# Designs tried in a protein design chat: VHH binders against Diaminopimelate decarboxylase (lysA). Part 1

Scores and structures below are computed, not measured.

Target 1, 379 residues: Diaminopimelate decarboxylase (lysA), of Deinococcus radiodurans (q9rtk2)
Amino acid sequence: MSLSRHALQDAAQRFGTPLYLYDAEELDAALWRVQRAFGDARIFYAMKANPNLNLLRRYAAAGVGFECVSLGELLRAEAAGAGGERMILNGPAKSDAEYAAAARLGATIVVDREEEVVLLPPGSRVLVRVNPAMTVSTHEHLATGTARSKFGLTPEQVPGTLAELRDAGHEVLGLHMHIGSAIEQAEDFTAAFARVTELRAHIGGLSVLNVGGGWSLNADLEGIAYEAHEAARVFGAELWVEPGRYLVASAGWLLTRVVGTKRTGRNFCLVDAGMTEFLRPMLYGASHPLYPMWDALATEVWDVAGPACESGDLIARGVPLPTPQRGHLLLIGEAGAYGASMSSTYLSRPRPAEVLWTGHDWQLLRRRETPQDIWAAEV
Positions, changes and structure headers below are counted from each chain's first letter, unless a header gives other numbers; antibody chains are not in Kabat numbers.
ipSAE, averaged over its two directions, is called F for ESMFold2-Fast, E for ESMFold2 and O for OpenDDE. V2 adds 0.75 times the mean of E and O to 0.25 times the DockQ between the complexes of E and O.
[cut] stands for letters that were removed.
Atom coordinates printed by the task and the answers are left out, and those that the model quotes come from them; centres of patches stay.

## First folded at step 4 (VHH)

Design b1 (from B9 with D31R; framework vhh_5c3l_4)
Fold by ESMFold2-Fast, scan of step 4:
Structure b1 (fold): chain B 379 residues (1-379), chain A 121 residues (1-121)
Amino acid sequence: as target 1 above (379 residues)
Amino acid sequence: QVQLQESGGGLVQPGGSLRLSCAASGFTFSRYGMSWVRQAPGKGLEVVSDISYSGGSTTYADSVKGRFTISRDNAKNTLYLQMNSLKPEDTAVYYCAKDQWELPYYGYDYRGPGTQVTVSS
């Protein structure tokens, strides 16, 4: 592991638990892998994976743009120093305020439904989102390119929508697509690209083809990049990509502390982090690597359970661990994406702090909330 | 199969310097974090310094900060500890350790006899 045990113990002592921690070296390495594989493609970080302003500033400094799905995300991109040419507003149900902000910033707007043509501010820069109408082998909540998805226009609607956008005076750059997440197999991308490139006969060339993201941490980036570049070449287009999880997941961890144990038919390791800090296991059935920070043989299996009064508040089920004791630290891996960004104040539990390992010390990225912060807006 | 062989210890006067080396074999050295740990007479193990798999991150115990420097050469499968301004309290057997983040043992993998560092007047 890139983070030493001493650095992790230091973080727990200085910032408390539960605690989100990130490694600057791994953030840089993940971005380098994407840049290496995709070459001259334009990268837009899908900030829904982790919108921490300090992480956004690092990406803006590296010339990376942002894919945003809300007013708040557009404003975060602006605060991070991005210009409008480096901003994309996506989403199936945009508000008037979101359209107005995108226009003010000069952001590219992804048109998700034909009705949006009459809602766009004058002279908007646009991409049209096409749903290739295919099924992918991924969790139902993560599949966005299926025939029954709420996202995008059908291929049959695309030529008419492009014409209406041009007639209304908008700058039509091209197409957007996103077929799902946790995709490891290049074949799913190849089929979707083939479906979209059939549109060439009906719509001609494009300035931009944005193929989204959704790559698993084990994905063949070179193979995906090759297929994506070939699809863009069919249209004569510049390639845009929207990695989210891939850029930050492996660069982040959630550090939690054992509060106790319980043996009632099963062995329970009770920790101070749960569904309010890290929703992914409960919501998606996600499995994450666990790194106990105490030395011993792992002779029994344990369920790692959070503090919420919910039977499903489990971080892990049936995992081999050395016998836990109150006060022991447990590290949850691959937690840089859809962890802190999906945290809540359920049960009036404050959100954890976030820290970055710079290579020699910890930098605070987000202060720990107090319980009083949670009800500060109540009258 | 994992083997770690420490060297470079010896007798040194207070204020002196030593450089320890650890030759690693039997695993992909560049994939693992490494540590220097020590055991003084009649005391338990103390983690002195840690280094990430790439060398990009290092930490030090408060007792050695500013005096010791950990480094690694992944091309040579070798870990180093540069020890400056040595104190009598630094007298210990120094062990090279590989982090264990996988079953069946979590902790540090100590291999070989260590190397004795004695700081005396």
Scores: ipSAE 0.013, ipTM 0.474, lowest interface PAE 7.6, mean pLDDT 87

Design b10 (from B9 with E102R; framework vhh_5c3l_4)
Fold by ESMFold2-Fast, scan of step 4:
Structure b10 (fold): chain B 379 residues (1-379), chain A 121 residues (1-121)
Amino acid sequence: as target 1 above (379 residues)
Amino acid sequence: QVQLQESGGGLVQPGGSLRLSCAASGFTFSDYGMSWVRQAPGKGLEVVSDISYSGGSTTYADSVKGRFTISRDNAKNTLYLQMNSLKPEDTAVYYCAKDQWRLPYYGYDYRGPGTQVTVSS
């Protein structure tokens, strides 16, 4: 509501481009929607979407927990002020250091494979990840609840694994599941929940049912929440959820500047951001909204290309844009999730700064790297 | 509650100058960026110039760059547009706008009623 074109122009002048920017009002609104829909469910932010310490501090202050998949993420959650009761360690290939850190912090560990039973520190608090073996309407790289997924145990393995964990002296809280990411249909969740609740006859009640996240930005949150609460009710369990993308994607943008244009059979708008800043279009074929910050009628179709010497370094292909000119600003939308978190220093390009619009001014969340920062660890 | 009132328009000869003013009320003027937007007969809206909440950043459409100057007085809640070397192509209704680029709908929260600028001959 308070983020204006002038605020964006001010950011470009003060911090340079390319630049990640976030809107505090939009971050608060997304969290409000989740809290409103899910009521008394416990929320754990999946920080893989955006692990910036300043964003994590905002979530910790709001009572939100964290889903972590590495030692570094556990330490970020600790640095943000979270206690272990608000931390989950997930992941299919955990290290001994990760198990040790989770135990020290008192985090809940998600058991992803049977072999982990003997690797857990004594008296660990655990959830068992079940793969509901469902077909989902999402990209293969993002689908985690299918029969071919590398994540979780089959439903048939769950009763035996729960028994082994209890026999080994661990505190078994319940089940974890995650059927995919950017899922468009509530029906995918309903079918997965039905599959998991069939286990009630074999495993009895649970303390916790963690249904993960994977909600698209257009998802029916109220419908999903209703089905999730009903699934938890079958087990007599407290509901946990792990939104990532949903909380931050629409609250963040990547601001880039037009470097130039060329016409070589197609029209190319060359910008100062590409695969090293924003990998999603190249890696997933992702389509993101574009907001030109210059005035003119869009009479031509353009490919928006980054600076990398790779034919696949395209932010967008075949989009109508007003004629670009060197110096014009272009915003890439829905860039708050899996943007900055996946950036790299490929081609010795420094990572961009990150700033937050507070409603009246810009707050620096991460300074821009210098080229020298890139090789500072080289001896 | 939010009110924007433009003034200073009129008939002027090619090569002449005009200074537009916009009096703002009903909001904290110093917290928001402001723009001048124009609409020529039979055409869509064109953003002429914009200025940040502090006055530290300004931009101009290529059609007016070097001829127009946007400024603001936060103590008086007033926005200005100094227009020099006016051309017949500058004939339009000029609107003062309280900026808010709300995605996915970018544009303005509020726009004033406008002031007519006519460059004759």
Scores: ipSAE 0.000, ipTM 0.253, lowest interface PAE 10.4, mean pLDDT 85

Design b11 (from B9 with D31S E102Y; framework vhh_5c3l_4)
Fold by ESMFold2-Fast, scan of step 4:
Structure b11 (fold): chain B 379 residues (1-379), chain A 121 residues (1-121)
Amino acid sequence: as target 1 above (379 residues)
Amino acid sequence: QVQLQESGGGLVQPGGSLRLSCAASGFTFSSYGMSWVRQAPGKGLEVVSDISYSGGSTTYADSVKGRFTISRDNAKNTLYLQMNSLKPEDTAVYYCAKDQWYLPYYGYDYRGPGTQVTVSS
């Protein structure tokens, strides 16, 4: 990365704060790591992580497809230049408009429940989503605290569903699975792959095995790729993968400005970004690296708090920081995924601009909204 | 491949001046921001000053503002730090660094071996 204090200060001056910023070299590096580890697998970017049209155009130009979970995401993929063979429509609760758009585009539809068989447009290209974890609870006495997954069919439902889809005239490509989030080790996939490959005896070969994504930034990609390719080989299938967070998280930051401080039992660093810009800490209890852009030794711990009138509007709690002052810049790391994509206009606060560091200058990817943009659709 | 070599340190009395130089090679110097970083005996690293790739913008730690001036000569691949009104608290090893200063864990892509500045007597 070629980002410097001056490049970041230049961005803050030219585009204001709070500001999402991305590094083109880091985006390219993350994609290269996936391509290197997974070889001939087909990559579909899970755009829910960051659907910025300019980022999608970069992926489309690199031959990367898109996993979409809404009409809007299908239309973003189309606007980015993707053809239907580069599109997947996923999701447990698809609308008629989403089915119609997928059919028009020639996208592959992931069937998440048996009821969808009769809802699919004629001649749809399909994968069936299997949840191997759902099988465990059906063969044992009800465990305390057992919750049913919202996603996919049980392995027992898969053979019947595949037969119904074929009988209805659909092009059945194979199976889809997605087993979790923040996965670091190949072993986390081993049991799930074992359960899915047992289906080989019941369903025969497949054209495609899509193993989804959910990899952490520290994931053993080569180990995961090895196990995924072995599972695909059991079916004689082409391997598909759906990285989202892994491709964009480390390539993006949220730049915020210190508004002020207070010391009342705890030390508070008040910043101009909060839950409306960056929901992850509140929603998931997520911790993100913080990079103070001012000079001093960190001798005290601070709570970093946003501007919303919510007691939970905290970016971080009890973190060591050099003493902040009004006007200082604070950089929030690993914010390229589920940051800008989850931002809101709560409190009628405009959404931040988004910029890309090209290696030598800033490119505007999304202008900052005005307050009037927020109510423009109100009649 | 990146090499940074500092020079110009030494012993100076309080109120005195020194000019540090850093010769850079192994990368396109004019394409990267540069920093001066120091480490006092028994203490952590402190970012002293930063300069943009073109030399058009600079920043300084509050502890040195008004006393130190960072500059660069892109034709000579050289970074400079003019230090005036030196104080005993400025005693440290001074390092030239290729910009990544905002990463507190790693600090910089690369830094040089440093040059000792001692402000005493």
Scores: ipSAE 0.000, ipTM 0.227, lowest interface PAE 13.0, mean pLDDT 85

Design b12 (from B9 with E102P; framework vhh_5c3l_4)
Fold by ESMFold2-Fast, scan of step 4:
Structure b12 (fold): chain B 379 residues (1-379), chain A 121 residues (1-121)
Amino acid sequence: as target 1 above (379 residues)
Amino acid sequence: QVQLQESGGGLVQPGGSLRLSCAASGFTFSDYGMSWVRQAPGKGLEVVSDISYSGGSTTYADSVKGRFTISRDNAKNTLYLQMNSLKPEDTAVYYCAKDQWPLPYYGYDYRGPGTQVTVSS
């Protein structure tokens, strides 16, 4: 890692806290690992993980496409320089404006429900999303969430939907699937791939098999890539993959400053970042590595709490830390994905700046909002 | 199993030079950043230098900037620290450390057993 204490202290002085930090070399390293493992597969970055336009421009320059789930994301991909052949429009509840934009751009549309067949613009390029109806290894909230169950067609609906799309004059490229999140093992994909490849007998060959993403940072990429390529081979298809979190999570951090401490039966380390900057711990029960930027022995456990007037506004609970003091810097790891992208202006708190370490200096990617920015649209 | 083995330490006179090496095994060396960390007698751990996975980016503590050079050979799974213009204050046990993906600043996932550097006269 090229980030040093000196560079982090410099960032805090120049840009203030809380502050999102990214490392260009770590972004490049994560992409290189995916390219090495997946070979000739086409990579589409799932920009919901982090849609910062400057990060998108880096991926576009590297030949990486984009998986988008809204009009805004399609327009970000266009602004980043992507052509339509490098764009995918996904999502269970697309608007007419999203269909129109996808058609204008020449993007590939992922059909999530049978009703969409009659909503598609003429001559659309499509994939059909199949839900293999398999249970996968993942965190409790993500595994049992209602959102997971609302996606895709059943395998039984797929042959009929493909036929209807072809009869309507659309260019049917193949199938899309996404089995979950925090996937570490090739075995987590085995049953889902087996279920999907059984469709070969009913639907024949495909041009594309898109197996989505959802890989953990500890994932066996080579094993997963092997299984994914084997599944694509069954259809004679080109393999597409949609990494999001894997590409950016470990390349980003949230830098926060200790505001003070409180001892009220438990030890609280109060920091200037919370649910409005970084929702993942509260929403998903996620644990993130914490790196205190002050030297001392960790002799006590602390709850790291944000500034919101919410009992659940905790970054971490019961973690060993050196005794914090007002002004100390605390670095929150694996914050490059679903951090800044899920931030809000709740409590009229302005969103933080975002900066990139180039290897020798900081580049501003997003300026810090002012309070006045929050109500600028109010008349 | 991650293994890190330092070598090249020893006794040297002020103004002298030493080159430390660290042989790494048990992980994909070219996927991780690496650090040199030292502990002087009676003091805490100090990160003296960091190097990125490719060797394209390096950082140095103010105490060693301009005197020490970190480098790596990914083909040989080896990390190096070239130490020039050594001072008595550089006397410490030097540890090779694997990055705690994402950052090696506190604790570290893995450190080698260390090699003693003594600067005296």
Scores: ipSAE 0.000, ipTM 0.205, lowest interface PAE 14.7, mean pLDDT 85

Design b13 (from B9 with L103I G107S; framework vhh_5c3l_4)
Fold by ESMFold2-Fast, scan of step 4:
Structure b13 (fold): chain B 379 residues (1-379), chain A 121 residues (1-121)
Amino acid sequence: as target 1 above (379 residues)
Amino acid sequence: QVQLQESGGGLVQPGGSLRLSCAASGFTFSDYGMSWVRQAPGKGLEVVSDISYSGGSTTYADSVKGRFTISRDNAKNTLYLQMNSLKPEDTAVYYCAKDQWEIPYYSYDYRGPGTQVTVSS
């Protein structure tokens, strides 16, 4: 981390807390790791991980495309300067407005269900999403490649759907797959790729094989890249990948301030960030590194609790921390993905500011909302 | 389902020894760091010792350093705490905990029911 403790304290003073902060050097480093591992593959950033327009502009400038799952995300990609050749529209329940926008922009549409064939605008550029019917070790809400997933067609449905799309006059580029999230094991991808490549006997070659993302921060990128390139070669296809979490998670933090402490059977460190700023611990049982910005030996365990009047509003349970005091700063790591993007105005709490460390100064990426911003659309 | 079950607690005189065990199931034990956490009567939780997933790194609270030894047997999915030269101040419920991250920052949300250690005549 290029960020110093002094830079973090300055950010808290200038922008307040809770505060999302990103490191430009860490963003660039994560992208370089993906580019090195995947070589000539086309990278489409899965925007759902963090859709901040200024982060998107950085990726667009680097030639990175965008995987979008809504009209709003397509419009963010357009606003960031991406052309349609750098846009993918995915999602199991697309609206007519989303189809129309994808067609206008020249985006590639991922067909998730057979019924979409008749809903596509004429001459759409498409990939067909195949579910390889794999089991992956991840939280239920993050698993997308399982046999019971709501995402994609079965392998048995793929040949017929490809034929229907071609008969309807669409430009069929190839296949899309995404087997899950927080995947570390190359073997999970190997098995999924084996199932998909068996389709070669039935569907022939493809122009594109998009293998999605879902890589954990500990993933063997070189091993995954090797297997992905081998799968693409079976079809004679160009490889596309959709990293989201991997690109931004470690480059972002949530900075929070201790409001107080409470000792009632358990030790509670009460902070100014909770479920409205950072939903992941409550929703997924996610664990995140915590970095106290005060010096002392961590001799006790603490539950880090947010300000919401919800018993589940916990950022962390039973973590060793030096004794907290009101005003102390606590940094929550791996918060660049599915943090700010999942924040809400629940309890009329305004969304945090987002700032980027450029190496020498802070750049504002999103101003802090005011309470009045929350009800500005109420007439 | 993650299951942790502590054993080996009991009543012991000052200067005595106890060996605590924690049987783990429902997860790949060798992939996670483990810790021993205690709660003395009327006090908050204290981390007494941590061990990395491989057993290659251990830490101890100053209050127990030199007296307690944490170890693990990945083949048996078992965590141990050897407690020597016990003091009345060591009286507490001892909990086995599974780490979600590498120490010093981890969640012990997956914690066993505990085993009582009482150091008294």
Scores: ipSAE 0.000, ipTM 0.133, lowest interface PAE 15.4, mean pLDDT 85

Design b14 (from B9 with D31S L103F; framework vhh_5c3l_4)
Fold by ESMFold2-Fast, scan of step 4:
Structure b14 (fold): chain B 379 residues (1-379), chain A 121 residues (1-121)
Amino acid sequence: as target 1 above (379 residues)
Amino acid sequence: QVQLQESGGGLVQPGGSLRLSCAASGFTFSSYGMSWVRQAPGKGLEVVSDISYSGGSTTYADSVKGRFTISRDNAKNTLYLQMNSLKPEDTAVYYCAKDQWEFPYYGYDYRGPGTQVTVSS
């Protein structure tokens, strides 16, 4: 980590708190690890993890493509300088505007449902998403006529869908799969790849196998890359991968300031950041490293709580900290992914600024909102 | 054993320059951030400058910005502080310190014995 105590104090003084901060050296290091492990695979950054335009420009400059799940994300990729051959449009519920934009840009569209085949613009470049986990041995199709809205197609649906797409004149590149952000064990990845490669007997070779992302920050990238390359070779395909969290999580932090303390059966350290800035602990039960920027004679167990009027607005529960006091700075780690991207203006609280440490100074990536910014669109 | 040894201090006139050095041993120098910390007579410790493990990022206290430059030579396990346009207010004992940035608590793992800098006519 290239961030120093002085740099953090300087950031708090110049930009205020709460504040998102990123380290350019750590962003570059994470990308280098992926490039080294995956070699000739094409990397598409899953921008849902952090769509800040300045971060996207860094990835575009490095030749990295983008996985997008909305019109807004496609437009961010375009604004960052990506061509359509470096764009993927994914998602289970695409709009007509999103199909039209993808076609205009020349993006690759991931077909998530059979019903999408008739919605595609003419001559679309496509991947078909397969979900091996959805294969239930059931000859029982409920005669309900209700929607197929789950992620991806079953392996049984894939050959027919590929044929329909080709008959309609689309450029069918291959398959997409996502083996889950909750899967952290090598055995689960290996099993998923084995199930997908069984399709080789039914569909022949492919131009592309896209295996998505979802890697743990502690993942053995070389091992994962080896297994993914082997799966692609079964089809004679080029490998594509979609890292998101892995690229940015450890390169970002949320800097917050202690507002006060209270002791009411439990010890509460009250800070100026909460669910409106950083939803991950509440939404996912996520634990994040905490770096107190102060010392004290005593260390006790504290709950770190945000400013929202909700009992669940906790950044951390039951963590050892030196006794906090109003004004002390607390750094929350692994906050580069699904932090700023999921922030809100709930309670009319302005969204925080975002800054990048360049190695010698701070670069402003996003200014802090004012309260008036929040209602500016209200007529 | 971690050892840090400062050198390069001395008496200098206002407006003069000095270059401090810190020789590090007993740990993998290239894996840790380093700092220069000073203590003026009758005052507490003040952190002057920080540098990352690779040398890619540096910071300075407002009191020394534009006048001091921190650098490191990982091949020689040595930390430097180039001090220009020295002022009487820079008079202090200067310490080399190994950062604890990667640990649960912010601080310094080790501090050397220090080198005296006196800026006087």
Scores: ipSAE 0.000, ipTM 0.298, lowest interface PAE 11.7, mean pLDDT 85

Design b16 (from B9 with Y105W; framework vhh_5c3l_4)
Fold by ESMFold2-Fast, scan of step 4:
Structure b16 (fold): chain B 379 residues (1-379), chain A 121 residues (1-121)
Amino acid sequence: as target 1 above (379 residues)
Amino acid sequence: QVQLQESGGGLVQPGGSLRLSCAASGFTFSDYGMSWVRQAPGKGLEVVSDISYSGGSTTYADSVKGRFTISRDNAKNTLYLQMNSLKPEDTAVYYCAKDQWELPWYGYDYRGPGTQVTVSS
C-alpha cells in the first residue's frame, strides 16, 4: 500500500468518517496477478463484490468484462462503457426484464435450469451452467421431489439441455461452472474440472469454458490457472474466469473513528461504523485485520462495536488494541469486497463516501449520503 | 537488521534552507515507502512527508506543503528532504522511517537516531 498515515488522516479530514478507501495501485496489482496467471483467458469481473461505477470504468478501460446478476448490474456495465460481448447475465431466478435487457445488450446468458430454455429471447448467446458436485442419482436418493429438482442442471442432463438450446435457435457458446466461495487450493478445482471434462465424450467441442471465480486471497492462482487451461483445452475452448473478491478485497479499507470507550464487564471500543456500513462480521462471522492509527502498546483486548442498537453490532470481539480514545482512527482491512456493496440505510444512517488514492491525490468515487437522501423517494 | 542514519541538520536562520539525507541499510530499500517524521521540543511525533517505493507518489503535512520536497535515490539507498523557507516552528529532531502498514504499526521503532534542525536568529 502506497498510502501513508498522513494521507489517511487527510482523507478523514476532507471526506469524514466512516469512509471507504481504495488504492489504485493495489487494484492494478490484483488485476495484473490475474492477467499474469491466466494469460489469454477472458476476465469478467464479478460485479457483486463492488459495483461502484468508477471502479467499473477502470475495468472496462482495461478490457475486462462483467459478470452481472441483476438488471441494475447490467445497466451499470452499460454505463461503464462495456459492450454486450463483455457482459454475462447469471443468476438462478432471472426476471423477464433481465432477459430483455440481456437480449438488447447482446449479453451472454448463463442457463442454470432446463425450464429457462423456453424463457430465453430468440437467438440468445448462452452458456449452460453445470454443477460437478451435484449428486444426480445414488442408491440413497429418494424418488420424491418437485419437477424443478428433476430438471436441475446436473452433468448428466447437460447434453440434453445443449441440444434443446440449439434446436430453439440459440447460439450455444459452451459451459459455465462455479464450485464455491473462499477456495484456497487448486485440488478443489482439479476434481471439478475432471468431472466436467468427462462430458467431452457426450457433447464434443465448445467455444467457451467459463470456470467462474470464488478464489480466496490466499488461492494458488498459478495452479488454478494451469488446471483451468487444461480443462478448456479438452474442449478446444477459450477460457473465461469471473474473479470478484480477489480483484478488490485487499485494495479497499473502511476507515472509522473511535466515538468513545466503556469498561462494563468487557472493554468496548465504540466506533462510527457498524452493521449498516460493514455487514460481513455480523452476517458471516468474518474476521478482518484492524489497524489502529495511534501509537501505544496493546496491553488489553477490546470488542469493537458499532453505533446500531443491536447486541450483534460488533466489528470484532476480543482483539488486542492499544487503549483507544475518542477521535482516534481505526482502519479495517480487506474491505474492498462485499463491504460498500452490502451497506444499508438501516436506522436512517446514510451510506459512507468512497474515495480512491490515485498515487498523487484523492478522487471522490461516491459522495456521502445525507439523511434527506434516504427518504427522498418518499412522497 | 534495519539501519537508518540521518544527516544534514544544523542551525539555520528563518527563511533559510537545509537538505536532510537518510542512508538506509539492512533491507531492500527500493521495495519500501519511506517517511520523514519530526518531534519538536515537548511535542509528539508529526509525519511531515511520505514517498512511495518508486518515488512516483508523495504526500506532505499541511504545515510544510509547498516548502519541503521529499525525494529518494534507490541506487544509493538514500532518502532526502529538501527544506526551503524554514520557520522557527520547523525546529525539531527529524527522523527518517521505514513505512509499515502491518500490525503492529505501534510498538516498533524503525526510525533512525534523528538529526537536529534549529531555526533561530
Scores: ipSAE 0.000, ipTM 0.231, lowest interface PAE 13.2, mean pLDDT 84

